VH-VL binders against q0aze0. Designs and how they scored, part 203

Target 1, 268 residues: q0aze0
Amino acid sequence: MKIILVNNRFKENTEKKAQEIAGQLSALNVEVIIDNGLDEPYAGTVDFIMVLGGDGTMLRAARRYGQRAIPVLGVNMGTVGFLSNIEINELAEYLPLILREEYSLEARMMLEVAVFQQQSLLTRVFCLNELLLRSNSPRMLSFALEISGQKLEPYRGDGLIVSTTTGSTAYSLSAGGPIADPQLDAFIVTPVASHIINKRPLVVSPEREISLHLLEEREAIIGIDGQIKMDFGAENRVLIKRAPHPLLMVNLKAKPFFTSIDRSLQRQ
Key: E = the ipSAE of ESMFold2; O = the ipSAE of OpenDDE; V2 = 0.75 times the mean of E and O plus 0.25 times the DockQ between their complexes.

## First folded at step 9 (VH-VL)

Design K3 (framework fv_inotuzumab; at its last look DockQ between E and O 0.58; V2 from the best seeds 0.00; counts 0 for: pae O 4.0 > 2)
Fold by ESMFold2, look of step 9:
Order: C-alpha cells, then sequence, then structure tokens
Structure K3 (fold): chain C 268 residues (1-268), chain A 121 residues (1-121), chain B 112 residues (1-112)
C-alpha cells in the first residue's frame, strides 16, 4: 500500500511527528510519501491520503488532491474542527482498518473557480469551503452576479461569498449565511455588508454556473478558502462551477456534525 | 534538478526599459509561481512581484505598478520581467525565484543566478 | 505594509560560536488558521540567496542541523549552534503571510 502523508510544515514541531508516523507505517510494509506542502502534489498512483492537521491543513490537502478520487483521512493534532475524523492519539487503534481498507467514504462537493481577463483564462483553482469577492479598499464594490446566465439586480457592498455546504460554517456563517448540512450539495451565496438591505443569502443548485464581475473600476480581491488571495479588477470575470470530483473523506469514527458545531461556536 | 537560468547583465540609460528572462527546468513550469526580487548595492532584498505562468496572472508590489510587466512563455518555460522608465535607483541584481503557493504562505525555494542591471548616464 | 526588523544589523563571531538573530514583525504573521510563514535565507556576496528555514522552524533539504528556527506571533529567532567557516554571510528573514511580502533588512555575520 502506498500512502501520502500530508504534513503542515507551517506550524512548529510537525516534521518529527510526521517522520515518526511514516516510520510506524513503513514498519507495517506501507510505502509512505511525505508531502510537506512546499512542492507540487505527488503525481503518481497512491491508495490513500492521510492529512495531519486541522481544518487549514485539510483545506490545502483538498485543493492539492481533492480532484483525484483518492480517499482522504483527516487526523486532528489539536483542537476539534469540522474536517478531521480521528485524533492523532487514536491513529494506532484505527491503523488496522485503514490498512485493510475497511472504512466508508463521504463525498464533499468542491468548487471549481476560473478567473478570466477578457476572454483569456488566467487561473483555475479548486476550493472546499468558499470563494470570497471583497473590496481591497475602503470603498464599496458594485458588482454583477449571474446564475446560469440569469442576471440578478446589481450588488453594492463589501463583497460576496459563494460557499459549498461544507463551507457554510466558515466565512459564510460570519456574514449571515445559514449553517448547512455538508451532506447536501448546494451553493450558498451570502452578501457581505450589503448596502442593499433586501439582498438575502441564496441557496442554489450545484448544477448552476455562477459568474461575478465588477460594474465599476475598483480594487478587489478573490479569496479562496481564506488562504489564497488574488487581485480582481473590472477587466476580470470569475466563473464558479461544481468541481468535476468531490473530496472523498474517509469515515472511521462517527463525528456528529451538529454536536461539532456547538463546540466550534463556543470556542470562537 | 530544479534550475532557473537568467539572461545576462544589462547596461541601460535612464528612461530606458530592460527585459530580463528566467528559464526554468527540472520541474513542471506551469505548476509553480515565479517571483522577482532585487537587491540594490548596499541594500537588502526587495520583492517586486510574481506571475502564475499557467495563465499569466500577475501581482505586483504597489511601488512598481505601472512600470513593471511580467509575462510567461509556456512553450519555452520562460518568464520575463520588463521594467520601464529606469532610474539610477533601479541599479540592482534581479533574481527570479519559484514558489508553489504564490499568494498564500509564500516561501521561495530555488533562485536564479541573478542578473545585474546597471542604469548609468 | 508589514514591517520586519532584524536584530542585530551585524555581528562579529568566531568559528564555533553560537549565533542568534532575531526577526520582529509589526503585526502577527499567523493567518486565521494559525499557519505562519516566516522563513530565513543565507546570502553570500555574488551568490543567490539560499533557503534555510521555512514555516518558522522547518529546515530546508540539505541544510545542516546547526541551523534552527523558533518563534511565534511577531517574534522569531534563527540560531546557529556552532558557527562554521561557510556560515559567514548575510542572513534575511522573509514574511510570506501578508502582501506585500517583505524581507528583514539583513544581519551580516562577520569573522572576528
Amino acid sequence: as target 1 above (268 residues)
Amino acid sequence: EVQLVQSGAEVKKPGASVKVSCKASGYTFTNYWIHWVRQAPGQGLEWIGGINPSGGYTTYRRKFQGRVTMTADTSTSTVYMELSSLRSEDTAVYYCTRDYEGTYLVSPDYWGQGTLVTVSS
Amino acid sequence: DVQVTQSPSSLSASVGDRVTITCRSSQSLADSYGDTFLSWYLHKPGKAPQLLIYGISNRFSGVPDRFSGSGSGTDFTLTISSLQPEDFATYYCLQGTHQPYTFGQGTKVEIK
């Protein structure tokens, strides 16, 4: 068996732990590839991906590997988040099941985000939680939202969030969006500080195509999962679709979604 | 083996433009950003901007906006940086360097050999 | 812009000495997920900069064990446990969390 071990090298003291785990797996005749996050994802065939870290590390792993239809297990090394399945101190207990491939999978919808300049594709990024369009200055944005070619009334405000259901508990929640069950597939479209008082969050079919562009020249940013940030101007358009593949999350231990919300909200 | 090979030294007059190339090899060119960093004589390192070679998306430090243009040629795995309206303060060694994330947790790992640009009357 | 200040600006040391360089930022370098990007570079005259440490404390491939990094928030340290002849150089920290990405002004380590 060949496993990718995704390590978050942007936190202290993770290198030694990752190498310890790799050693334990190697002793069980598992070939381990450590992904430290500095280089491009391993391109070869693997059977399983183990992510060592919290939600931030899982978001990065989803962008790196989520389109490859490989089982992904979140192993938490800190406080409880929304995206891990087991704790690091439980890994030894679950290793036999992992090695025998005795687990179930939960599919989580991802976004495909394409940024254009005029007619030219500039970049394409995959996203597990959300795309954020926001102002990069004290001035409000005026922008257009289109859903499958249907133009909504213009937006005015600080920006807009287009989220998956998985992302409903991230920035979308802070902006007034609903908490959604991540087992549902949907876009959640949440205005940020809208100057237009009747713009409410929308829940939209995952089969729709969402397009955004500015109506006035302004300095704006496209944010991806609260991590990637890209300049966005009046010459740009962003297109958002459901990604070709969902993230395939491994379930070894039941993790009640609604109980996790209570704990996470209390830890704000 | 990852390599970034830059074009040779340039001598320019004030008001001219310079175009420096950076040819990448040993990795998948379009999967990594290229950033440009310069060092003027007696000064530290200064980030200029970066480009995603896949689609040509760019981001520039504000002080260089309007004077710098970065482009990529994916057929030759080469990035270009053009700096216009040159002044004597632009005399520096210009480095290209690569980074996977580009606009998140930037950590350039491999650097070009540097290109000396001298702006002299 | 996030200001990054190194201390000291220069120092004199002998082979075998322990050397400590600090890097202080004007604001936290942790993102909303607690991920921090503070890296350290070695730069010799006429050479390209070389990555030593990334993510505060992680040694880049091929970097000797004598180099270590630590810190959090706004305060970071590079330590060379036993200075070697090849370590006489200028050292820079880089914050890569916030645009524009900024380097410290440098710390020149000279032979005493």
Scores: ipSAE 0.624, ipTM 0.833, lowest interface PAE 2.2, mean pLDDT 89
Fold by OpenDDE, look of step 9:
Structure K3 (fold): chain C 268 residues (1-268), chain A 121 residues (1-121), chain B 112 residues (1-112)
Amino acid sequence: as target 1 above (268 residues)
Amino acid sequence: EVQLVQSGAEVKKPGASVKVSCKASGYTFTNYWIHWVRQAPGQGLEWIGGINPSGGYTTYRRKFQGRVTMTADTSTSTVYMELSSLRSEDTAVYYCTRDYEGTYLVSPDYWGQGTLVTVSS
Amino acid sequence: DVQVTQSPSSLSASVGDRVTITCRSSQSLADSYGDTFLSWYLHKPGKAPQLLIYGISNRFSGVPDRFSGSGSGTDFTLTISSLQPEDFATYYCLQGTHQPYTFGQGTKVEIK
């Protein structure tokens, strides 16, 4: 068995923990590759990806490996979040199941986000949570939203979030979006401080495509999973689709998603 | 082995432009952002901007906007930084450096050897 | 802009000494996920800067164990447990959390 350990390089002592776990796995004749994000993704075949860290680490790992159809396990290291399945102190207990491949998988839809300048592709990113368009000034944006070619009335406000159901408990939630069952595939389109009172979030079929562009010469920002940021102007457009492959999240430990929401949110 | 190799030293007059190159090797060129950092004599390090070779998206420090242009040639795995309207204050060693996670200069790991740009009348 | 201040600006030390350099930012360097983009670099004249520490406390590949990093929020520390001859250089911290990305002013470690 070959396992990639993805550690959060942006927190203390994560490298040490990764090395420790790698040693334990090696002692069990498991081939281990540690990925701290400084090197290129391992290009060879692997059987399992273990993400050591919180939601941020999982989001990075998803962008890095999500399209390779490899089981991904989130191992929390003492943070609050929704994307980890077991705690680091539980790893020893569940390690035999991992090695025997006795676990279930949950397919989580990802977004394919393409940002264009005119007809040129600037970037294409697969992300697990959301795409955010927001103003880069205290002034509201005016932007066009199209869903499968259907042009909605222009949006005016601070911005817009297009989220997966997985991302429903992330920024979309803070913006007033609904909490979605992660077992569903859908887009959640959540306005950010719209000038229109009671402008409601949209739940959109994953079969549809969503496009965004500004209607005026303004400076805006595109945010992806809260970790990637890029400037966005009138010459740019965003196309959002369902990613061609879901993230295969490992489920070793049953987590009561709905009964734990309040508990998790109260800790934030 | 990851390497960033920069072009040679430049001497320019005030008002002129300079274009420094950074040739990357030893890794997938389009997977990493390239940022530029400079150090003026007796000063510290200063971030100038960065480019995503995949697509050519750029981000510049505001003080350089309108004066700096970064480009990438994927066929040669080379990034260029052009600085126009040069001033004496632009005299510095210019470094290119790579960073994986794109927009943020989070942890540049490999650096070019540096290019001295001297601006004098 | 986020100000990053290193202390001290310079110091003299001998081989074998314990050296501590502090980096303070004008605001927290932790993002919404608690990730902190603070790194430390070693820079010698005529050479390229070298990454020492990333993510507050993680040593880059090939970096000796005598280098360590710690801190949180706005206060960070680089420690050299036993200074070696090759360690005399200028050290910089870098914050990559907020644009524009900024370095500390540097700490020159000189031989006593």
Scores: ipSAE 0.521, ipTM 0.834, lowest interface PAE 1.2, mean pLDDT 92
Fold by ESMFold2-Fast, scan of step 11:
Structure K3 (fold): chain C 268 residues (1-268), chain A 121 residues (1-121), chain B 112 residues (1-112)
Amino acid sequence: as target 1 above (268 residues)
Amino acid sequence: EVQLVQSGAEVKKPGASVKVSCKASGYTFTNYWIHWVRQAPGQGLEWIGGINPSGGYTTYRRKFQGRVTMTADTSTSTVYMELSSLRSEDTAVYYCTRDYEGTYLVSPDYWGQGTLVTVSS
Amino acid sequence: DVQVTQSPSSLSASVGDRVTITCRSSQSLADSYGDTFLSWYLHKPGKAPQLLIYGISNRFSGVPDRFSGSGSGTDFTLTISSLQPEDFATYYCLQGTHQPYTFGQGTKVEIK
């Protein structure tokens, strides 16, 4: 068995724990590849991906490996989150089940984001939560939204979010979007501080293509999963569609989504 | 082994343009961003911008917008930084550096040797 | 822009001394997930900068274990536990969380 161990190296004191776990796995005749996020993703074939960290580390792992259709397990390292399944102090307890491949998988849709400049593809990125278009100055944006070739009336405001159902509890929630069951496949399109009262969040088929471009030159950015930030100008357009493969998340332990989100909302 | 090799020193007059090259070897060129950082005499390090060689996507520091252009030639594994409308305060050593995660500037790990650009009349 | 300030701007030390350099940012360097992109570089005249520490506390490949990093939020430190002759240099911290990415002004470590 070959496992990629994705470590969060952007917080104190994580490297020693990752090396300890790699040693434990090696002692059980598991080949371990450590991915610290600083180099190219491992290109070889693997059987399993173990992510040590919080939601941020899982989002990074999903961008690197999510399209390979390999089981991905989130192991929480202390921060409360939605994307991990077990805690680090539970790993020894569940390790025999992992090695015997005795677990279920939850498929989570991902976005494919392609950014263009006048027909030239500049970049293509996959993400688990959302794409955010926002103004990078106090001035509001004027922009066009098309859904599967249907041109909507122009938007005016601070921006727009295109989210997966997994992302419904992230930035989209803060902007007034609905809470969605992550077992459903759908895009959620949520306006950010729109000046038009009747601009509501939209829930659309994951088979739709969504495109965005600015109608006036403004300082704007595209944010992906709250981690990638890219300048976006009137010469650019972005195309968003369902990624070819969902992220396959390992379920070893029941984690009740609805009671967890309800509790989190009461704490805010 | 990873290497970034830059072009040689340049002397330019005010108002001219300079184009500095950075040739990469020892890794997959299109999988890493290349960023440019300069150091003027007696000053600290200053980030200028970066390029993703895979698609040519660029990001620049605001003060250089309109004056800096970064390009990549994948057939030669070379990144270029062109700075126009040169002023005396552009006199500096210019470095290219590699970083995998272009999302953030996480760990620019390997650096070119530097190119001294002198702007004088 | 996020301001990054190093302290001290310069210091004098002898071989074998413990040296501590501080880096302070005008706002938190943690992103919304708590990930922090703070790195440390050694720079000598006529040479390229060298990565020492990334992600607050992780030593880069080949960097001696006398170098260590710590910190969180807005306050970060680089420590050299026992200064060696090759360590007399200028040190820079880099915040890579917020664009534009910014370096500290530098700390020069000089022979006493």
Scores: ipSAE 0.564, ipTM 0.812, lowest interface PAE 2.6, mean pLDDT 89
ESMFold2 (binder alone), look of step 9: mean pLDDT 90; pTM 0.918
ESMFold2, look of step 12: ipSAE 0.600; ipTM 0.830
ESMFold2 (binder alone), look of step 12: mean pLDDT 92; pTM 0.940
OpenDDE, look of step 12: ipSAE 0.023; ipTM 0.605

Design K4 (framework fv_inotuzumab; at its last look DockQ between E and O 0.01; V2 from the best seeds 0.00; counts 0 for: pae O 17.3 > 2, placed apart)
Fold by ESMFold2, look of step 9:
Structure K4 (fold): chain C 268 residues (1-268), chain A 121 residues (1-121), chain B 112 residues (1-112)
Amino acid sequence: as target 1 above (268 residues)
Amino acid sequence: EVQLVQSGAEVKKPGASVKVSCKASGYTFTNYWIHWVRQAPGQGLEWIGGINPTGGYTDYRRKFQGRVTMTADTSTSTVYMELSSLRSEDTAVYYCTRDYEGTYLVSPDYWGQGTLVTVSS
Amino acid sequence: DVQVTQSPSSLSASVGDRVTITCRSSQSLADSYGNTFLSWYLHKPGKAPQLLIYGISNRFSGVPDRFSGSGSGTDFTLTISSLQPEDFATYYCLQGTHQPYTFGQGTKVEIK
């Protein structure tokens, strides 16, 4: 069996713990690859991904590996978040179940984001939480939103968030979007500081295609999961769809979403 | 083994342009952003901007927008920074520096030796 | 722009002293995903800056154990546990979370 350990290199304790866990797994005849973000994603066959850290580390793992249909386990290292399943001090208890593949999977919808210049594809990226279109200056954007070819009235404001239900508790929430049950598949479209009062958040079928482009020359950026930034201008368009594969999150321990909402949001 | 080697010192008149090179070696050039940082005499460090060598994507500090251009030549592993419409305030040592995470995750690790640019009449 | 203020602006200390430098930002340097990019640099006249600490508390390769970093949110600290003669320099923090990325104004450490 081959496992990827993903850690947050910005916290010293996760690097040390990843090495300790890798040693434990090696003693059980398990091949271990550590992904701390410095190297290219591992390209070879892998049976399981273990994420050591909070939601940010899970987001990176989802972008790197989420379309490969590999089980992903979130292991909390002491910070409160929405994407971990077990605590680090419980790992030894659950490790036999992991090795025997005795766990269930919860599917989480991901976004497929394609950025174009004119008609040419520039890049294609996947994300778990959200795409953010925002102004890169003090001036507001004027932009068009199309949903499955249906052109809405132009937007004017600081930007727009297109989120999964998993991402509903991230930036979308801060911008006034609803909390959504992460077991639902949907887009949540949340305007950011809209100048147009009747532009309310929208909940949209995951079967829709969402397109964004600027209506005048402005400096803007596209943000992905708060971790990747791309320049976005009047020559660009972005197309957003449900990704081909959901993230397959390992469920070893029941984690009630609704009873944890206040605590998790308080500690972000 | 990682090295960033910059071009030599330059003296320029106000209104001219300067182009500073930064040649990288000892690592995979396209895996890292190059940032430019300057230090005027008696002053602190000031970030100018950065470039992704793979796509040529740039991220400039607003005060330099319109005067700075960064380019990359992947065949020679070299980044160039050109600063136009020079003013006396642009007299500084200019450094290139390497960062894996790019413009979202900025913590540059290796630095070039610096290039003194002097702007005087 | 995010303002980053170092304290003190300068200090004099003896070899063996414990030195603490603080870096305070005008906004939180933690993003909504828990990432914080605060790094510390050592800079001597006529030489390039040298990375000491990245990601608040991670020591860069080859940096002596006497250097450590800590902090969260808006308040960050570089500590030199036992000052050595080679530690005479100006120290800078860099916030790498919010564009434009900004350095503190510097802290000059003079060894008596």
Scores: ipSAE 0.006, ipTM 0.468, lowest interface PAE 11.9, mean pLDDT 85
Fold by OpenDDE, look of step 9:
Structure K4 (fold): chain C 268 residues (1-268), chain A 121 residues (1-121), chain B 112 residues (1-112)
Amino acid sequence: as target 1 above (268 residues)
Amino acid sequence: EVQLVQSGAEVKKPGASVKVSCKASGYTFTNYWIHWVRQAPGQGLEWIGGINPTGGYTDYRRKFQGRVTMTADTSTSTVYMELSSLRSEDTAVYYCTRDYEGTYLVSPDYWGQGTLVTVSS
Amino acid sequence: DVQVTQSPSSLSASVGDRVTITCRSSQSLADSYGNTFLSWYLHKPGKAPQLLIYGISNRFSGVPDRFSGSGSGTDFTLTISSLQPEDFATYYCLQGTHQPYTFGQGTKVEIK
């Protein structure tokens, strides 16, 4: 068996724990690769991914490995979030199940985000939470939103979020989006400070395709999962669709999503 | 109130099989492992194995592998333990127990009343 | 397998006595994450075993405060500060850290 331990190089405690766990797994004849985000993603075949840390680390792991259909376990290390399944202190209890591959999987839809310059592809990214388009100035943006070729009325505001249901408890929530069942596949389109006071978020079928572009010469930015940032201008287009593969999240411990929402949100 | 209620006493011949049931109530059945522990006359407690009602995954003590089978019926909140190729040494009181941590046997908290299985020629 | 040895195997005591039972394991019961899965049980003939202490020193719900647990690594102790009539029974320690999980051989507490 081969396992990737994903941690955050900027969090010393996660690095230390990764080394410790790697030692334990090695003693059990498990091959271990540690990924702290410094290097390129490991390209070799692996059987399991263990994410040590919070939601941010999980999001990075999802972007790096999510398309490879590898089970991913979130192990919380004292942070508040929605993407971890067990606590670090519980890992020893569940390790036998992991090694015997006795666990259930939960498929989480991801986004495929493509950014274009004219007709040329600049970048393509798979992400677990959301794509954000926002103004890079104190002024509102004017931009076009198209859903499966249907052109909506021009949008004016600070920006727009396109989120998965997993991401519904992330930035979308702060912008006034609905909380969605993570077992549901859907896009959530949430306006950010729209000029229309009561502009409602849209819940869109995962079969749809979403397109965004600016209608005026303004400086904007694209944000992905709050970790990737790039400039976005009038010459750019963004295309969003469902990723071809979901993230396979390991479910070792029952975690009641709806009863944990208030507790988790209050601690943020 | 958490309760584990086991089936009645059994008398078997050597070479036969016995199937003991454990009906759980008072909690979410699928959230906790159920383990089986036995006590032979004049002996201590011995762990046999456990089952996760979620998915039906099992963990057996090596001594019993190949001879013990544990199953779970979520519709009736019942766990079963079947022991085959019975021998006189299998004569014991068999207990089902719920794990306190809801995983492998670490701190079983609630126990069934026990089922006496007697193996005699 | 991890060996778990209780001492004594049996003892006689009177109501009101302080009783101490020890459990020693052949290797440390602490895992790499700081967890120690050592539990104590009370068992009477014809009855279901009852959990008294879990995680070395945590009293289970409803357990009287006269019961306490202590220890670390390989050495653990169950203490009954003042023995009551209902406490005459056999006591077992259980290690749940290492596979296979194993019980101590038991300590029978009898009336003097």
Scores: ipSAE 0.000, ipTM 0.444, lowest interface PAE 17.3, mean pLDDT 90
ESMFold2 (binder alone), look of step 9: mean pLDDT 90; pTM 0.926

Design K5 (framework fv_inotuzumab; at its last look DockQ between E and O 0.02; V2 from the best seeds 0.00; counts 0 for: pae O 11.8 > 2, placed apart)
Fold by ESMFold2, look of step 9:
Structure K5 (fold): chain C 268 residues (1-268), chain A 121 residues (1-121), chain B 112 residues (1-112)
Amino acid sequence: as target 1 above (268 residues)
Amino acid sequence: EVQLVQSGAEVKKPGASVKVSCKASGYTFTNYWIHWVRQAPGQGLEWIGGINPSGGYTTYRRKFQGRVTMTADTSTSTVYMELSSLRSEDTAVYYCTREYEGTYLVSPDYWGQGTLVTVSS
Amino acid sequence: DVQVTQSPSSLSASVGDRVTITCRSSQSLADSYGNTFLSWYLHKPGKAPQLLIYGISNRFSGVPDRFSGSGSGTDFTLTISSLQPEDFATYYCLQGTHQPYTFGQGTKVEIK
């Protein structure tokens, strides 16, 4: 069995912990590839992906590996987030089940984001939570939203979020979007500080295509899962659709979603 | 073995342009951003901008916008940085470096050897 | 811009010495997700800079065990436990938390 350990390059002592876990797995005759986040994703065939960290590390793993239909387990190394399933101190307990492939999978919709300059594709990225279009200056944006060829009235404000249901508890929530059950497939389109008060969040079929472009020259940024930033100007457009494959999240331990969101909101 | 090999030193007059090359080898060229960083004499390192070779997408630090152009030639695995309207304060060693993710410099792992650009009257 | 100040600006040391270099920022380098984007580099004139430490304390592949990093918030340290002949160089820290990203001014480690 071959496993990828996805490590968080931006936090202390993660290299040491990853090497420790790799040693445990190697002692069980498991081949281990450590992904430290500094190099491109491992391209070879693997059976399982273990993400060592919180939601941020899972978002990066989803972007790197989510389209490969490989089971992905979130292993929390501190404060439990929305995307971790087990704690690091429980790994030994669950490891036999992992090795025997005795677990269930939960599919989580991902976004496919394609950024163009005029008609040329500049880049394509995948994300688990959201795309953010946001002003990169004190001036607000004027931009167009098109949903499957249906051109909505222009938007004006700080920006727009296009989120998955998994991302409904992230930036979309802070911007006034609804909390969605992550087992539902949908786009959630949430305006950011709209100066047009009748622009409400939209819940949109995952079969739609969403297009964004600026209506006047402004300095803007597209953000992906709060981790990737891309400059965006009047010559650019972005196309968003459901990614070809969902993220396959491993479920070893029951983790009730609705109880978790109440506790997160109480921390306000 | 990952390598970034830059073109040789340049001497230019104010108002001219300079074009520095960075040839990559030992990895999949189109999967990594190339960023440019400079170090003026007695100064710290300063990020200039970056390019995604796959689609040619670029981002530039605001102070360099309008003076810098980055291009990539995937057939030779080479990126170029051209800086125009040179001033004496543009005298620096210019480095290329690679990073897998992000349009901004976060944790670049491999660097070119540097190219000294001297702007003198 | 975030100021990043290294100390000392230079030092003289012998092979086998323990060397400590500090990097202080004008504001916290921890972001709202708990990530800290602090890296350390080794640089010799005429040669490519070399990544040593990323994420405060994580050693880059192939970097010897004698290099270690520590710190939090605004204060960070690179330690070389037993200096080797190849370690005489200039060392830089890089903060990648706050735009624009900034480097320290450098610490030159010279042979005594």
Scores: ipSAE 0.079, ipTM 0.605, lowest interface PAE 6.9, mean pLDDT 86
Fold by OpenDDE, look of step 9:
Structure K5 (fold): chain C 268 residues (1-268), chain A 121 residues (1-121), chain B 112 residues (1-112)
Amino acid sequence: as target 1 above (268 residues)
Amino acid sequence: EVQLVQSGAEVKKPGASVKVSCKASGYTFTNYWIHWVRQAPGQGLEWIGGINPSGGYTTYRRKFQGRVTMTADTSTSTVYMELSSLRSEDTAVYYCTREYEGTYLVSPDYWGQGTLVTVSS
Amino acid sequence: DVQVTQSPSSLSASVGDRVTITCRSSQSLADSYGNTFLSWYLHKPGKAPQLLIYGISNRFSGVPDRFSGSGSGTDFTLTISSLQPEDFATYYCLQGTHQPYTFGQGTKVEIK
């Protein structure tokens, strides 16, 4: 068995724990790769991914490995979040199940985000939470939203979020989006400070495609999962689709999503 | 399956050099240190040194400094230990063994089958 | 170098006996992070050494429950709760906290 341990190089405690766990796994004849984000994603075949840390680390892991259809386990290290399944102090208890592959998987839809310069593809990224288009100045943006070729009325505001249901408890929530059941596949389109009062978020079928472009010369940025940033201008276009593969999240411990929402949100 | 396969027995004269190989398989070669340990007849285990195949960093026991050289070939997943200026006291079974490259090491866990090196006039 | 001393150098025991081997180091084997790299190996003539215990008290893969390790700082113990026929061998402790790595001199467990 080969396992990738994903940690955050900027958090020393996660690195120490990763190395400690690596030792334990090695003693069980499990091969381990540690990925702290410094290097390129490991390209070899692996059987399991263990994410040590909070939601941010999980998002990075999802972007790096999510398309490879590998089971991903979130192991929380004392942070508040929605993407971890077990606590670090529980790992020893569940390790035998992991090694025997006795666990359930929960498929989480991801976004495929493609950014174009005219007709040329600049970048393509898979992400678990959301894409954000926002102004890079104190002035509002004017931008066009198309859904499956249907052109909506132009949007005016600070920006727009296109989120998965997983991402509904992330930035979309802060922007006034609905909380969605993670077992549901859907896009959530949430305006950010729209000039139209009570502009409502849209819940869109994952079968649809979403397109965004600016209607005027203005400086903007694209943000992905709050971790990737790129400039976005009038000559750019973004196309959002459902990713061809979901993230396979390991479920070793029942986590009551709905009963934990209030507690989790209160701590933020 | 993790395997470390060493080269065959060697017979050398005093003053000569010997080069023992250790071929690794069943795991990612560059993720583990390879250490060399020997056992002379009637004696205990003695650590000689180690090499990190990822970059070729080496660490040797002081008593072997200047006389031992460890190298790694990542293309063949093979580590070599060369010991020069051989003396009768170097007669021993030499083992290679792997250790995870992290700082929180388990310990040398899997071992080669051993290579007998005999130094005699 | 860190000196590692095992005791006893040899012992005779019977199948079913409780066997205890100690290992003492000349200085603490705990590093600055609190990790202690003390391991125990079983070695039979003509065979490669086998890892039994790592990190003082952790059993390696496939190691029977009758083997256990304990200790801290400079004093460590390997215990075989009920000696089996296949356990007659020489045992070594290894410290990997300090460079260079150093083995104990070994403890030969012989059949009584």
Scores: ipSAE 0.000, ipTM 0.469, lowest interface PAE 11.8, mean pLDDT 91
ESMFold2 (binder alone), look of step 9: mean pLDDT 93; pTM 0.950

